# VH-VL binders against q0aze0: the designs that were tried, part 177

Target 1, 268 residues: q0aze0
Amino acid sequence: MKIILVNNRFKENTEKKAQEIAGQLSALNVEVIIDNGLDEPYAGTVDFIMVLGGDGTMLRAARRYGQRAIPVLGVNMGTVGFLSNIEINELAEYLPLILREEYSLEARMMLEVAVFQQQSLLTRVFCLNELLLRSNSPRMLSFALEISGQKLEPYRGDGLIVSTTTGSTAYSLSAGGPIADPQLDAFIVTPVASHIINKRPLVVSPEREISLHLLEEREAIIGIDGQIKMDFGAENRVLIKRAPHPLLMVNLKAKPFFTSIDRSLQRQ
Key: E = the ipSAE of ESMFold2; O = the ipSAE of OpenDDE; V2 = 0.75 times the mean of E and O plus 0.25 times the DockQ between their complexes.

## First folded at step 7 (VH-VL)

Design E34 (framework fv_bermekimab; at its last look DockQ between E and O 0.40; V2 from the best seeds 0.00; counts 0 for: pae E 13.2 > 2)
Fold by ESMFold2, look of step 9:
Order: sequence, then C-alpha cells, then structure tokens
Structure E34 (fold): chain C 268 residues (1-268), chain A 124 residues (1-124), chain B 107 residues (1-107)
Amino acid sequence: as target 1 above (268 residues)
Amino acid sequence: QVQLVESGGGVVQPGRSLRLSCTASGFTFSSYGVHWVRQAPGKGLEWVAAISYEGSNKYYAESVKGRFTISRDNSKNILFLQMDSLRLEDTAVYYCAKDRIYYSSGTFYGMDVWGQGTLVTFSS
Amino acid sequence: DIQMTQSPSSVSASVGDRVTITCRASQGISSWLAWYQQKPGKAPKLLIYAASSLQSGVPSRFSGSGSGSDFTLTISSLQPEDFATYYCQQANSFPLTFGGGTKVEHK
C-alpha cells in the first residue's frame, strides 16, 4: 500500500507529526510519500491520501490530487473545520480500518477553472471551495457574468465568488451566500459588495458553464481557494465548469454536517 | 495578424442564389461566434445572421429567414452565407465580423474584427 | 425586435468640440450596447462595448454611458480623424439591431 501524507510545513509544526505518523506507517509496511508543500505533487500511483491539518491543507491536497480518484482522509490537528473526519488522537484507533479499506467515500464536487488571455488558454486549475474575482485597486470592477450562454446584467462592485457547495461555508458565506448541503452538486454565485442591489446570490446547476470577464480595464485578480492568485485584466476570460472528478473524501467517523455548523463556524 | 476576408460577391439576377465565404486567419476561429452584417449603398448597417463558435446555434434577421443559411467549417476557418431567393433589397456590401467573446454559444458582445466587405448587386 | 433610434442624424462640429450622440432602445437592453465608427468605403470599427467599456486601441477621448434604454457616446475633444458616421447596436436579444447612424461632419 502506498500513501501520500500531506501536511503544512509552516503551520502548527505539523512536519514533526507527519514524520512520526510516517514512521508508524512504515513499521506496518506502508510506503509513505510526504507532501509538505515544498515539492511538486507526487506523480506516481498511490492508494490513499492522508491530510494532517485543517481545511487549508485539505484544499491544497484537493488541488494537487483531487482529480486522481484517490481516497482522501482529513485528520484534524487541533482546529475543527468542515473537511476533517477524525482527530489526530483517534488515528491509532482508526488505522486498522484504513488499512483494511473499511470506510465509505463521500464525493465532493470540484471546480475546473480555465483562464484565457484573449483566445489562448493560460492555465487550468482545480479547486474545492471557490474562485474569487476581485478588484486589486480602490476602484470597483464592472464585469460580465455568463451562464451557459446567457448573459446577466453587468455586475458592478468589488467582485464575485463562484463556489461549490463545499465552499459555501468559506468566503462565499462571508460575502452573504447561503450555507449549502455539501452532498448537493451546485455552483453558488455570490456577489462581493455589489453596487447594484438587485444582485442576489444564485444557486446554479452543476451542468452549467460559467464565464467571467471585465468590461473595463481594471486591476483585478482571480483567487483560487484563497491560496492561489493570478492577475486578471480586460483581455482575460475565465471559464468555470464542474471538474471531471469529485474529491473522494473518506468517512470513518460520522460527522453530521447540520448539527456541527455552529461549532465549526465559531472555530473557523 | 487577425484578419477576415470575404469573397463570392457579384452581380446576381432575381430569384437566384449566391454563396459568400469569409476566410479567417490570425486567431482561433473555432473559439468565436461570427456574424454577417450588410450595408446597402448609402444606407446604414443591418445585422443579417450569426453563428455560435461550434456552429450549433444560428440566428437570422427576420428579413432573411428561410432564404439565407449561415454555416461554418472550423477545420478550414471559413464562414459561409448561402443566399437563396435573392431580391432587390438584398443589394449590399456584406461584411463578416468576429464577436469579441470566446466560447459563446448564444451571447454576442460586439464585433471587434471586420472584413473589408464583398459587394452583392442586382442586375434586374 | 428592438428598434434603436439615434439622434441627431447629423452633427456639424469643429476640431476640439465636445460631441454627444444619443441612442434609444425601444425596450430595455440593460447595458448590452456597442458603438461603432465607420468612414466611407471602410468597414466599421468597434469603439465601445457593453455601453461603457472602451475597446482596445481606441483613444480615451471616446466614452460611453447609459443603461436600460438610453445611451450616449461622447467624444470629449473632436480630432480630424473623428469625422465619420457612428452607429449604436444592441446585443441584448436577437435579432441584433443597429441604430440609423449619426454623421459627424466638419462644420
């Protein structure tokens, strides 16, 4: 069995814990690849991904590995979020189940984000929570939103969030979007500081294609899961689709989404 | 160099047919919607037809519905306008034009590249 | 069909003048309006799209404003190369339609 152990070298000193866990797994004849964020993603075949840390570390793992149809387990290291399944102090209890593959999987929709300059594809990335388009100057943006060929009245404001249902509890929530059941597949489109009061958050079929571009030359950025940013200008367009594969999240311990919302939000 | 070049114009007789072509170069033709726009001598602009980037959605002005057919060959970067049952009022310079938005299946935002036009005139 | 009414049909102006051209839609078109410049014997040139967004390569003396049904193209300081005919065009719904044109002429 080969496992990728994902941690964040710079947060909560998780590197030491990752080495300890890797040692325990190696003692059980499990081959371990550590991904602490410094190197390129491991490209070889793996059977399982274990994420040590909070939601941010899970987001990086999802971007790197989410399209590979590999089970991903979130292991909380002190701060309860929305994406961990078990606590680090419970790992020993659940490890036999992991090794025997006695767990279920929950599929979580991801976004496929393609950024163009005029007609040329610049980059394609996948994300678990959201794409953010926002102003990078004191001036507001004027921008166009198109959903499957249907253009909406122009937006004016600080920006726009396109999130998954998993991302509904992240930046989308802070911008006034709804909390969505992560078992639903949908886009949630949430304006950021809209100057036009008739702009409400939209919930959109995952089968739609969403397009964004600026209507005026302004300094803007595209943010991905709050962790990657790219310059975005009037010659750019971004297309957003449902990613080809969902993130396959491991479920070892029941974590009721609705009864945990208030506690998770207060801690995150 | 982004370019559109129309061809196929000429003198036509009443009730006959004519096929216009528009050859694209310098950009990814298959990523953009394209239009035909005409202008009668001394008159204003009249939109005639448009086709989506993949060719599946076609739109026509009321004055040409049932007589004109827009089509495209993305492998050869060519836009076509088949004009059947021609009438005197079809006399115009015909322009092809590229829409500025890419990957649009039904939305058009403005025509940012135009050809030089091809003249269709009527002998009777 | 959405009718686009331009006014004036013609304007006489001198270099340096501020010129305004209006365009009215028969129905609301949000901000989906483009402005074009055309010189005799030449193809139209896109100036403004989405009512107020300046096309790349177009001088900043051109500006557009408006939404809904009333739109304005402004040339803040007319230059010799700006004597031309100007057209508005709605892109809100099919069939796409142009205004009748406004000819800007040397006084």
Scores: ipSAE 0.006, ipTM 0.456, lowest interface PAE 13.2, mean pLDDT 87
Fold by OpenDDE, second read of step 8:
Structure E34 (fold): chain C 268 residues (1-268), chain A 124 residues (1-124), chain B 107 residues (1-107)
Amino acid sequence: as target 1 above (268 residues)
Amino acid sequence: QVQLVESGGGVVQPGRSLRLSCTASGFTFSSYGVHWVRQAPGKGLEWVAAISYEGSNKYYAESVKGRFTISRDNSKNILFLQMDSLRLEDTAVYYCAKDRIYYSSGTFYGMDVWGQGTLVTFSS
Amino acid sequence: DIQMTQSPSSVSASVGDRVTITCRASQGISSWLAWYQQKPGKAPKLLIYAASSLQSGVPSRFSGSGSGSDFTLTISSLQPEDFATYYCQQANSFPLTFGGGTKVEHK
């Protein structure tokens, strides 16, 4: 077995724990790769990904490895979030199950985000939570939203979020989006401070495509999972689709989503 | 300097064909949808045709459908309007116009740059 | 096809006047309406897009409002260079259609 340990190099406790766990796994004849974000994603074949940290680390892991159909386990290290399955102090208990591959998987839809400069593809990113388009100034943006070729009412506001159901409890929630069942595949399109006071979020079929572009010559920013940022202008377009592969999240311990929402949201 | 320049207009006989051209400069032509709009003498504006940035989608007014063909050569920054089976009612100044937003999926958002127009008229 | 009806067909005004032109669509076109200005012997010029967005370089005395089927172009204080014909155009669906035009003339 070959396992990637994903941690955050800027969080010393996760780095130390990754080293410790790596040693333990090595002692069990498991090959271990540690990915703390410093280097490019490991390109070799692996059997399992263990994410040590919070939701942010999971998001990074998802972007780096999610398209490879590898089981990903979130191991919480004292943070509040929605993407961890077990606690770090439980790892020893569940390690035998991991090594025997005795666990279930939950498929989580990811976004495929393509950003264009005119006709040229600038970047393609797979992400677990959301794409954000927002103004880079105190002024509202005007931009076009197209869904499967349908031209919607022009958007005027601070921005727009296109989120997965997983991401529904992230920034989309703060912007007034609905909480979605993570087992459901859908886009959540949530306006950010729209000039239309009663502009409602949209729940969109994962079979559809979403396109965004500015209607005015202003500078905007796109954000992906709150970790990737890039400038977005009048000649840029973003195309959002369902990623071809879901993130395969390991489910070792039952974690009732809906019964834990109140607790988790109160702590955020 | 964004510019469109029409050419190819002239005096024709009914039933004949004419090909209009529109040369674009000062912007990335291949990134935008473009239109033909005509205006009969002393009359209002009439949309004639539109073509997507890649040329894959074409749209026509009912009055010209089956007779006019819109096309483009992005390598040369030229828009064309092939006009067949011309009629007296086709008499007009023909404008090419750039859509203000680069084309995405068959939607247009307004025409922000226009050529000077080229006149198509008929011999008596 | 979507019919665009402009009113009035002509308006006599003086410099400094507030001028209002209306455009009505035969069906809902959301905010996908553009306004153009055309002077004699010249190509049209885009003034307003998306019903209320001012095109770059257009004076602020021009403004557009409305959504759905009823739209308005307003010139807050008419200037000498504003005497022209104005057209609305729906960009909601094909075929694209223009209004009949409104000529703003000297009183």
Scores: ipSAE 0.482, ipTM 0.811, lowest interface PAE 1.7, mean pLDDT 93
Fold by ESMFold2-Fast, scan of step 7:
Structure E34 (fold): chain C 268 residues (1-268), chain A 124 residues (1-124), chain B 107 residues (1-107)
Amino acid sequence: as target 1 above (268 residues)
Amino acid sequence: QVQLVESGGGVVQPGRSLRLSCTASGFTFSSYGVHWVRQAPGKGLEWVAAISYEGSNKYYAESVKGRFTISRDNSKNILFLQMDSLRLEDTAVYYCAKDRIYYSSGTFYGMDVWGQGTLVTFSS
Amino acid sequence: DIQMTQSPSSVSASVGDRVTITCRASQGISSWLAWYQQKPGKAPKLLIYAASSLQSGVPSRFSGSGSGSDFTLTISSLQPEDFATYYCQQANSFPLTFGGGTKVEHK
């Protein structure tokens, strides 16, 4: 058995705990690869991924490994979030189940984001929550949105979010998008501070392709999961579609989504 | 240099067929939707047909629907217009044109690169 | 089909003049309108797309405005190379359609 431990090198508590857990797993003849975010993703065959940290660490793990169809377990290190399944102090209890592969999997859709300059691919990334297009100056953007080759009326405002259902409780929620059951597959398209009165969030089939490009020269940014930032100009185009594979999240104990989100909304 | 070059125009008899070609160079042909636009002598522009970058979506003007077929060969950077059941009203210079948008399968924004045109006319 | 009507069909102008050309769609086309310039014996050249977006390399004296059904192309100060025929074209729905053209000719 080979396991990747994903942690945040810059949070000292998680780095120390990762080393401790790696030692325990090695003593059980489990091969361990530590991914602290500094190097390229591990390229070899892996049986399981354990993410030690909060939602941000899970988003990074999903971006690096989510397309490999490998079980991913979120282990909470003290920050409350939506993407972890067990607490760190419960790991010893659940470890035998992990090693015997006695758990269920929940599939979470991901986005495939391709950014082009002129007609050449600049970058392709996968993400779990969302792509954000936003103005990087006081001036509002004017941009075109295509859904499966259909042009909508131009958008004018600060930007747009294209989100997965998992991302419905992240940036999309802050911009006025709906809360979606993360077990549904859908794109949620949420405008950011639109100057057009009736621009509403859209919920569209995950089989559709979504494209964005600017209609005027402006300083803009593409943001991915709040962690990657890229300049975006009128010569650029972004194409978004459902990623080939969902993230396979390990379910060792029931974590009720609806009561969790309801409690979170009350703590404001 | 970005360019489109039409060929295959000529003198034809009514009711017969003709195939026009348009060869692309200087850009990634397979990334762009392309159009056929015609102009009768002394008249205005008339859009004829368009094809998406991947070749799966094709669009036609009503005057040519069922008679003309647009196609492309991305491996050879060539756009085609197969013109069947030709009529005297099809007399025109035929231009091929690249749309400004890349990687759109169903829509177009404006034609930023044009060929020089090829004349289709009829003999008596 | 969406019918595009241009006005005027011709205009006589002198270098330095402000020239305006209008285009009316028979139904709403949002901002999905392009403007082209065509000189005798030459292929058309794209000037403006999405009603008001200036194509790269086109001089700033050209501008477009309008939305819905009524659109305007403006040449703020006509230059010798601007004597040509201008066409609007809707890109909102298929089939794509051009206006009848406006010839800008020498006084």
Scores: ipSAE 0.731, ipTM 0.882, lowest interface PAE 1.4, mean pLDDT 91
ESMFold2 (binder alone), look of step 9: mean pLDDT 92; pTM 0.946
OpenDDE, look of step 9: ipSAE 0.350; ipTM 0.764

Design E35 (framework fv_bermekimab)
Fold by OpenDDE, second read of step 8:
Structure E35 (fold): chain C 268 residues (1-268), chain A 124 residues (1-124), chain B 107 residues (1-107)
Amino acid sequence: as target 1 above (268 residues)
Amino acid sequence: QVQLVESGGGVVQPGRSLRLSCTASGFTFSSYGVHWVRQAPGKGLEWVAAISYEGSNKYYAESVKGRFTISRDNSKNILFLQMDSLRLEDTAVYYCAKDRIYYGKGTFYGMDVWGQGTLVTFSS
Amino acid sequence: DIQMTQSPSSVSASVGDRVTITCRASQGISSWLAWYQQKPGKAPKLLIYAASSLQSGVPSRFSGSGSGSDFTLTISSLQPEDFATYYCQQANSFPLTFGGGTKVEHK
């Protein structure tokens, strides 16, 4: 068995723990790769990914490895979040199950985000939470939103979020989006400070394609999962699709989503 | 400087063919949808045809459908309008116009850049 | 086809006047409406797009409003250079269609 431990190099506690766990796993004849974000993603074949940290680390892991259909376990290091399944102090208890592959998987839809410049692909990113388009100035953006070729009302506002159901409890929620069942596959299109006061979020079929482009020559920013940032202008276009592969989240411990929402959200 | 320049207009006989050209400069031609719009003498504006930035989608007014063909050569920054089976009612100044939005495939907005137009008339 | 009806067909005004031109679509076109200005012997010039967005370089005295089927172009204070013919155009669906035009003339 080969396992990737994903942690955050900027958090010493996770680094230390990753080393410790790596030693334990090695002692059990498990091959371990540690990914603290310093290097490029490991390109070799692996059987399991263990994310040590919070939601941010999980998002990074998802972007780096999610397209490879590898089981990903979130191990919480004491932070508040929605993407961890077990606590670090529970790892020893569940380790035998992991090694025996006695766990269930939950498929989480990811986004495929493609950004273009004058018809050329600039970048393609798979992400677990959301794509954000926002103004880079105090002024509102004017942009076109198209869903499966349908022209929607020209949008004016600070920005727009296209989120997965997993991402519904992230920035989309702060922008007034609905909380979605993570077992549901859907896009959530949430306006950010629309000039239309009653502009409502859209729940869109994962079979549809979403496109965004600016209607005016202004500079905007594309944000992905709150971790990737790029400039976005009138010459750019973003296409959003369902990723070809979902993130396979390991479910070792029952964690009722809806019963934990109030507690988790109050702590944020 | 963003510019569109039409050419190819002239005097024709009914039933004949004429090919209009529109040369673009000062912008990324291949990124925009482009239109033909005509205006009969003393009359209003009439949309004639549109083509997507890649050229894969073409749209025509009913009045010219089956007779006119819109096309483009992005490598040369040229828009074309092949006009066949011309009729007296086709008399007009023909404008090419750039759509505002990038990457419009089947999606068009306002026309923010226009050429000076080229006149198509008929002999008596 | 979507028909665009402009009113009035002509308007006499003086410099400094507030001029209002209306455009009605035969069906709902959301905000996919553009306004153009055309002077004699010249190509049209885009003034407003998406019903209310001012095209770059266009004076702020021009404004557009409306959604659905009723739209308005307003010139808050008419200037000498504003005497021209104005056209609305729907960009909601093909075929694209223009209004009949409104000529703004000297009183």
Scores: ipSAE 0.026, ipTM 0.646, lowest interface PAE 3.7, mean pLDDT 92
Fold by ESMFold2-Fast, scan of step 7:
Structure E35 (fold): chain C 268 residues (1-268), chain A 124 residues (1-124), chain B 107 residues (1-107)
Amino acid sequence: as target 1 above (268 residues)
Amino acid sequence: QVQLVESGGGVVQPGRSLRLSCTASGFTFSSYGVHWVRQAPGKGLEWVAAISYEGSNKYYAESVKGRFTISRDNSKNILFLQMDSLRLEDTAVYYCAKDRIYYGKGTFYGMDVWGQGTLVTFSS
Amino acid sequence: DIQMTQSPSSVSASVGDRVTITCRASQGISSWLAWYQQKPGKAPKLLIYAASSLQSGVPSRFSGSGSGSDFTLTISSLQPEDFATYYCQQANSFPLTFGGGTKVEHK
């Protein structure tokens, strides 16, 4: 068995914990690869991915490994999050089940995001939560949204979010989008501070292809899962579709989504 | 140099067929939708047909529907217009034009690169 | 089909004049309108797309406005090279259609 242990390169305590867990796994004849985010993603075959950290670390792991159809377990190290399944102090208890493959998997859709400069591909990335297009200045954007070859009436405002159902509780929620059951596959398209009255969030089939481009030269950025930031101008175009593979999330204990989100919303 | 060059125009008799070609260079032809637009002598512009970048979607003006066929060969960077059952009202300079948008799946915004045109006329 | 009506069919103007050309669609086309300039014996040149977006390399004296059914192309201070015929074109639905053209000629 080979396991990738993903931790946060910017949290010193997680590196020591990762080494400790790697030692425990090695004692059980498990080969461990540690990924702290500084090196290229491990290219070899692996059986399981264990993510040590919060939701941000899980988003990074999904970007690096989510398309490989490998079970991914989120292990929380600190404040409660939405993408972790167990706490770090529970790991020893659940480790035998992991090694015997006694767990269920939940498929979570991902976005495939392709960013072009003119007709040339600049980057192709995958993400679990969302793509955000936003103005990087006080000036409003003017932009075109296409859904499966249909041009919608132009948008004017601060931006737009294209989200997965998993991302419905992230930036999309703050912008007025709906809370979606993450077991559903759908794109949620949420305007950010639209100046056009009646621009509402859209819930569309995950089989749709979505594209965005600016209609006026403005200072804009695209953000992916709140972690990747790229300049976006009138010569750029972004194409979004459902990624070929969902992220396969490991369930070792019941974590009720609706109860968890309800508690989080009461704290805001 | 970004350019489109039309060829295949000439003098034709009514009821006959003619095939126009448009060769692209200086840009990635396979990424863009392309159009045929015509202009009769001394008259205005008339949109004739368009084809999406991958070739799956084809669109025609009502006046040419059923008589003209647009197609493309992305491996050779060539756009075609097969013109059947030609009529006197088809007399025009035929331009090919690239749409400004890349990777539009049946969407078009405006024609930013045009060829020099090829003339189609009729003899008695 | 969506009919595009341009007015006027011709306008006489002098260098330095403000020239306004209008285009009316027979039904709503949102902002999906382009403007072209054509000089005698030459292919058209794209000036504006999406009603108000200036094409790269086009001088800022050209501007477009409008949405829905009524659109305007404005040349704020006419230059010698601007004497030409101008066309609007809707890109909202198929078939795509052009206006009849407006010739901007010397006074």
Scores: ipSAE 0.715, ipTM 0.878, lowest interface PAE 1.6, mean pLDDT 91

Design E36 (framework fv_bermekimab)
Fold by ESMFold2-Fast, scan of step 7:
Structure E36 (fold): chain C 268 residues (1-268), chain A 124 residues (1-124), chain B 107 residues (1-107)
Amino acid sequence: as target 1 above (268 residues)
Amino acid sequence: QVQLVESGGGVVQPGRSLRLSCTASGFTFSSYGVHWVRQAPGKGLEWVAAISYEGSNKYYAESVKGRFTISRDNSKNILFLQMDSLRLEDTAVYYCAKDRIYYGRGTFYGMDVWGQGTLVTFSS
Amino acid sequence: DIQMTQSPSSVSASVGDRVTITCRASQGISSWLAWYQQKPGKAPKLLIYAASSLQSGVPSRFSGSGSGSDFTLTISSLQPEDFATYYCQQANSFPLTFGGGTKVEHK
């Protein structure tokens, strides 16, 4: 059995903890690959991915490995979040179940994002939460949104978010988007500070293709899961569709999504 | 460089058929939707037909619907317009034009590259 | 079909003049309007798309404005090479339609 341990190298003691867990797994004849973000993703055959950290570490793991249809378990290292299933102090208790494959899987949709310059593909990225198009200056953007070949009225404002249902509680929520059950597959399209006050979030079939491009020369940025940033100009085009594979998240114990989000909203 | 060249125009009798071709070079033809636009001598521009980059969506002006058929061969970088049941009012220079948007799923924004046109005219 | 009405049909102008051409759609077309320039015996050239977006390589003296049903093309200071016929074209819905054209000619 091969397991990838994904950790955040910049947090105190997380690399030490990853080494301790790797030692425990190796003692049980499990081959361990540690991914701390420095190298390219491991290219070999993998049976399981264990993410040690918060939601940010899970987002990185999803971009790197989410399209391989490998079970991914989020292990919380003390920071509360929505994407972990067990706490680090519970790992010893659940490890026998992991090794015997006694767990359920929850599928979470992902986005496939393709950015073009003219007809040349610049990059293709997968993500779990969202793509954000935003202005990089005080000037508002003017941009075109197409959904499955239909041009909507031009958008004028600070930007736009195209989110998965998992991402409904991330940037989309902050911009006024709805909270979505992550069991549903849908795109959520949420305007950011629209100049046209009657622009509303859209909930769109995951079978649709979404495209964006600027109508005027502006300084803009595309952000992916809040972790990747790239310049976006008038000669760029982005195409967004449902990724071929969902992220397969491991459930070892019940995760109370609605009560968790309800509690979080009382704190905002 | 970036170029569209029409061919197939000529003198035809009313009620007959004619096939126009447009050959693309200097850009990735298969990434763009393309149009046919005509102009009668001394008159304005009239949009005739368009086809999406992948060929699945086709659009026609009402005056040619049911008589003209637009098609493309992306492997050969060629756009076609099959014109059946030709009428005197079809007399025009026919231009092919590339839309500015790439990978549009049947959406069009403006025609940024044009051919020089091919004349279709009628004899008595 | 959406009908596009251009005015005037022709305008006499001198080099250095400000020239304004208007285009009216019979229905709302949002910002989905393009402007073209055509010189005698030549194919049209795209100047502006999405009502106000200047096509790459087009001089900044050309500008477009408007949304919904009323649109304007402005040439701020007419140059000798600008004597031509100008056309608007709606890209909002099928069939696509052109305006009747405006000829900018020497005074």
Scores: ipSAE 0.608, ipTM 0.830, lowest interface PAE 2.5, mean pLDDT 91

Design E37 (framework fv_bermekimab)
Fold by ESMFold2-Fast, scan of step 7:
Structure E37 (fold): chain C 268 residues (1-268), chain A 124 residues (1-124), chain B 107 residues (1-107)
Amino acid sequence: as target 1 above (268 residues)
Amino acid sequence: QVQLVESGGGVVQPGRSLRLSCTASGFTFSSYGVHWVRQAPGKGLEWVAAISYEGSNKYYAESVKGRFTISRDNSKNILFLQMDSLRLEDTAVYYCAKDRIYYGTGTFYGMDVWGQGTLVTFSS
Amino acid sequence: DIQMTQSPSSVSASVGDRVTITCRASQGISSWLAWYQQKPGKAPKLLIYAASSLQSGVPSRFSGSGSGSDFTLTISSLQPEDFATYYCQQANSFPLTFGGGTKVEHK
């Protein structure tokens, strides 16, 4: 069995814990690859991915490995998040189940984001939560949104979020988007500080293709999962589709989504 | 280096057929919707037809609907306009034009690259 | 079909003048309007799309404004190379339609 341990060496000294766990797994004859975010993603075949950290570390793991159809387990090391399944102090209890492949998988849709500079593909990125288009100045943006070739009325405001259902509790929520069952596949399109109050969030089929471009030259940024940022100008276009493969999240312990989000909202 | 070149125009008789071609170079032809626009001598522009980047969606002006067929071959970077049952009022320079939108399936924003045009005229 | 009406059909102007061309749609087209420049014997050139977005490489003296049914193209300080015919075109719905054109000519 070969396992990738994904950690964030810049958060809560997770590098030491990853090395400790790698030693424990090696003692059980498991080959371990550590991905602390500094190098390119591991290119070889692996059987399992264990993410040590919070939701941010899981988002990075999903971008790097989510399209490979490999089971990914989120192991929380502190503050409760939405993307982890077990706590670090529970790992020893669940490890035999992991090694015997005695777990269920929950498929979570991902976005495929392609950014173009005129005719040239600049980058193609996969993400688990969302793409954010936002103004990088006090001036509002004017931009075009198309859904499966249908041209909507121009958007005017600070930006737009195109989210997965998993991302419905991230930036989309703070911008007024709905809370969605993460087991549903859908795009959630949420305006950011729209000039027109009747620009409502849209919930659309994941089979649809969404494109965005600026209608006038402005300082804008495209953000992906809150971790990748790039300048976005009037000569740029972004194309968003459902990614070819969902992220396969390991479910070892029942985690009731609706009661968890309800409690979270009440605390705030 | 971005270029569209029309060919196939000429002198025809009413009721005959003619096929125009437009060869693209210098850009990823398969990623853009493309149009045919015509202009009669001394007159204004008239939009004729458009086709989405994949070729699945086709649109026509009412004056040509049922007589003209737009198609594309993305492997050869060629756009076609098959013109059947030609009428004297089809006399015009026919331009091939690329829409500015990348991967447009049902929407078009404006035509940012144009060919030089090919003339279709009629003999008696 | 959406009918596009341009005014005036021609305008006489001198270099340095401010030139305004108007375009009216027979029904609402939101901001889905493009402006083109055509010089004699040449293909049209895209100047503006989505009513007010300047096409790459087009001089900043060209600007577009308007929404709904009424639109304007403005040339803030006419240059010698700007004497041409200008066309508006609605991109709201099929079939796409052009205005009749406005010829900007020397006084």
Scores: ipSAE 0.008, ipTM 0.543, lowest interface PAE 8.6, mean pLDDT 87

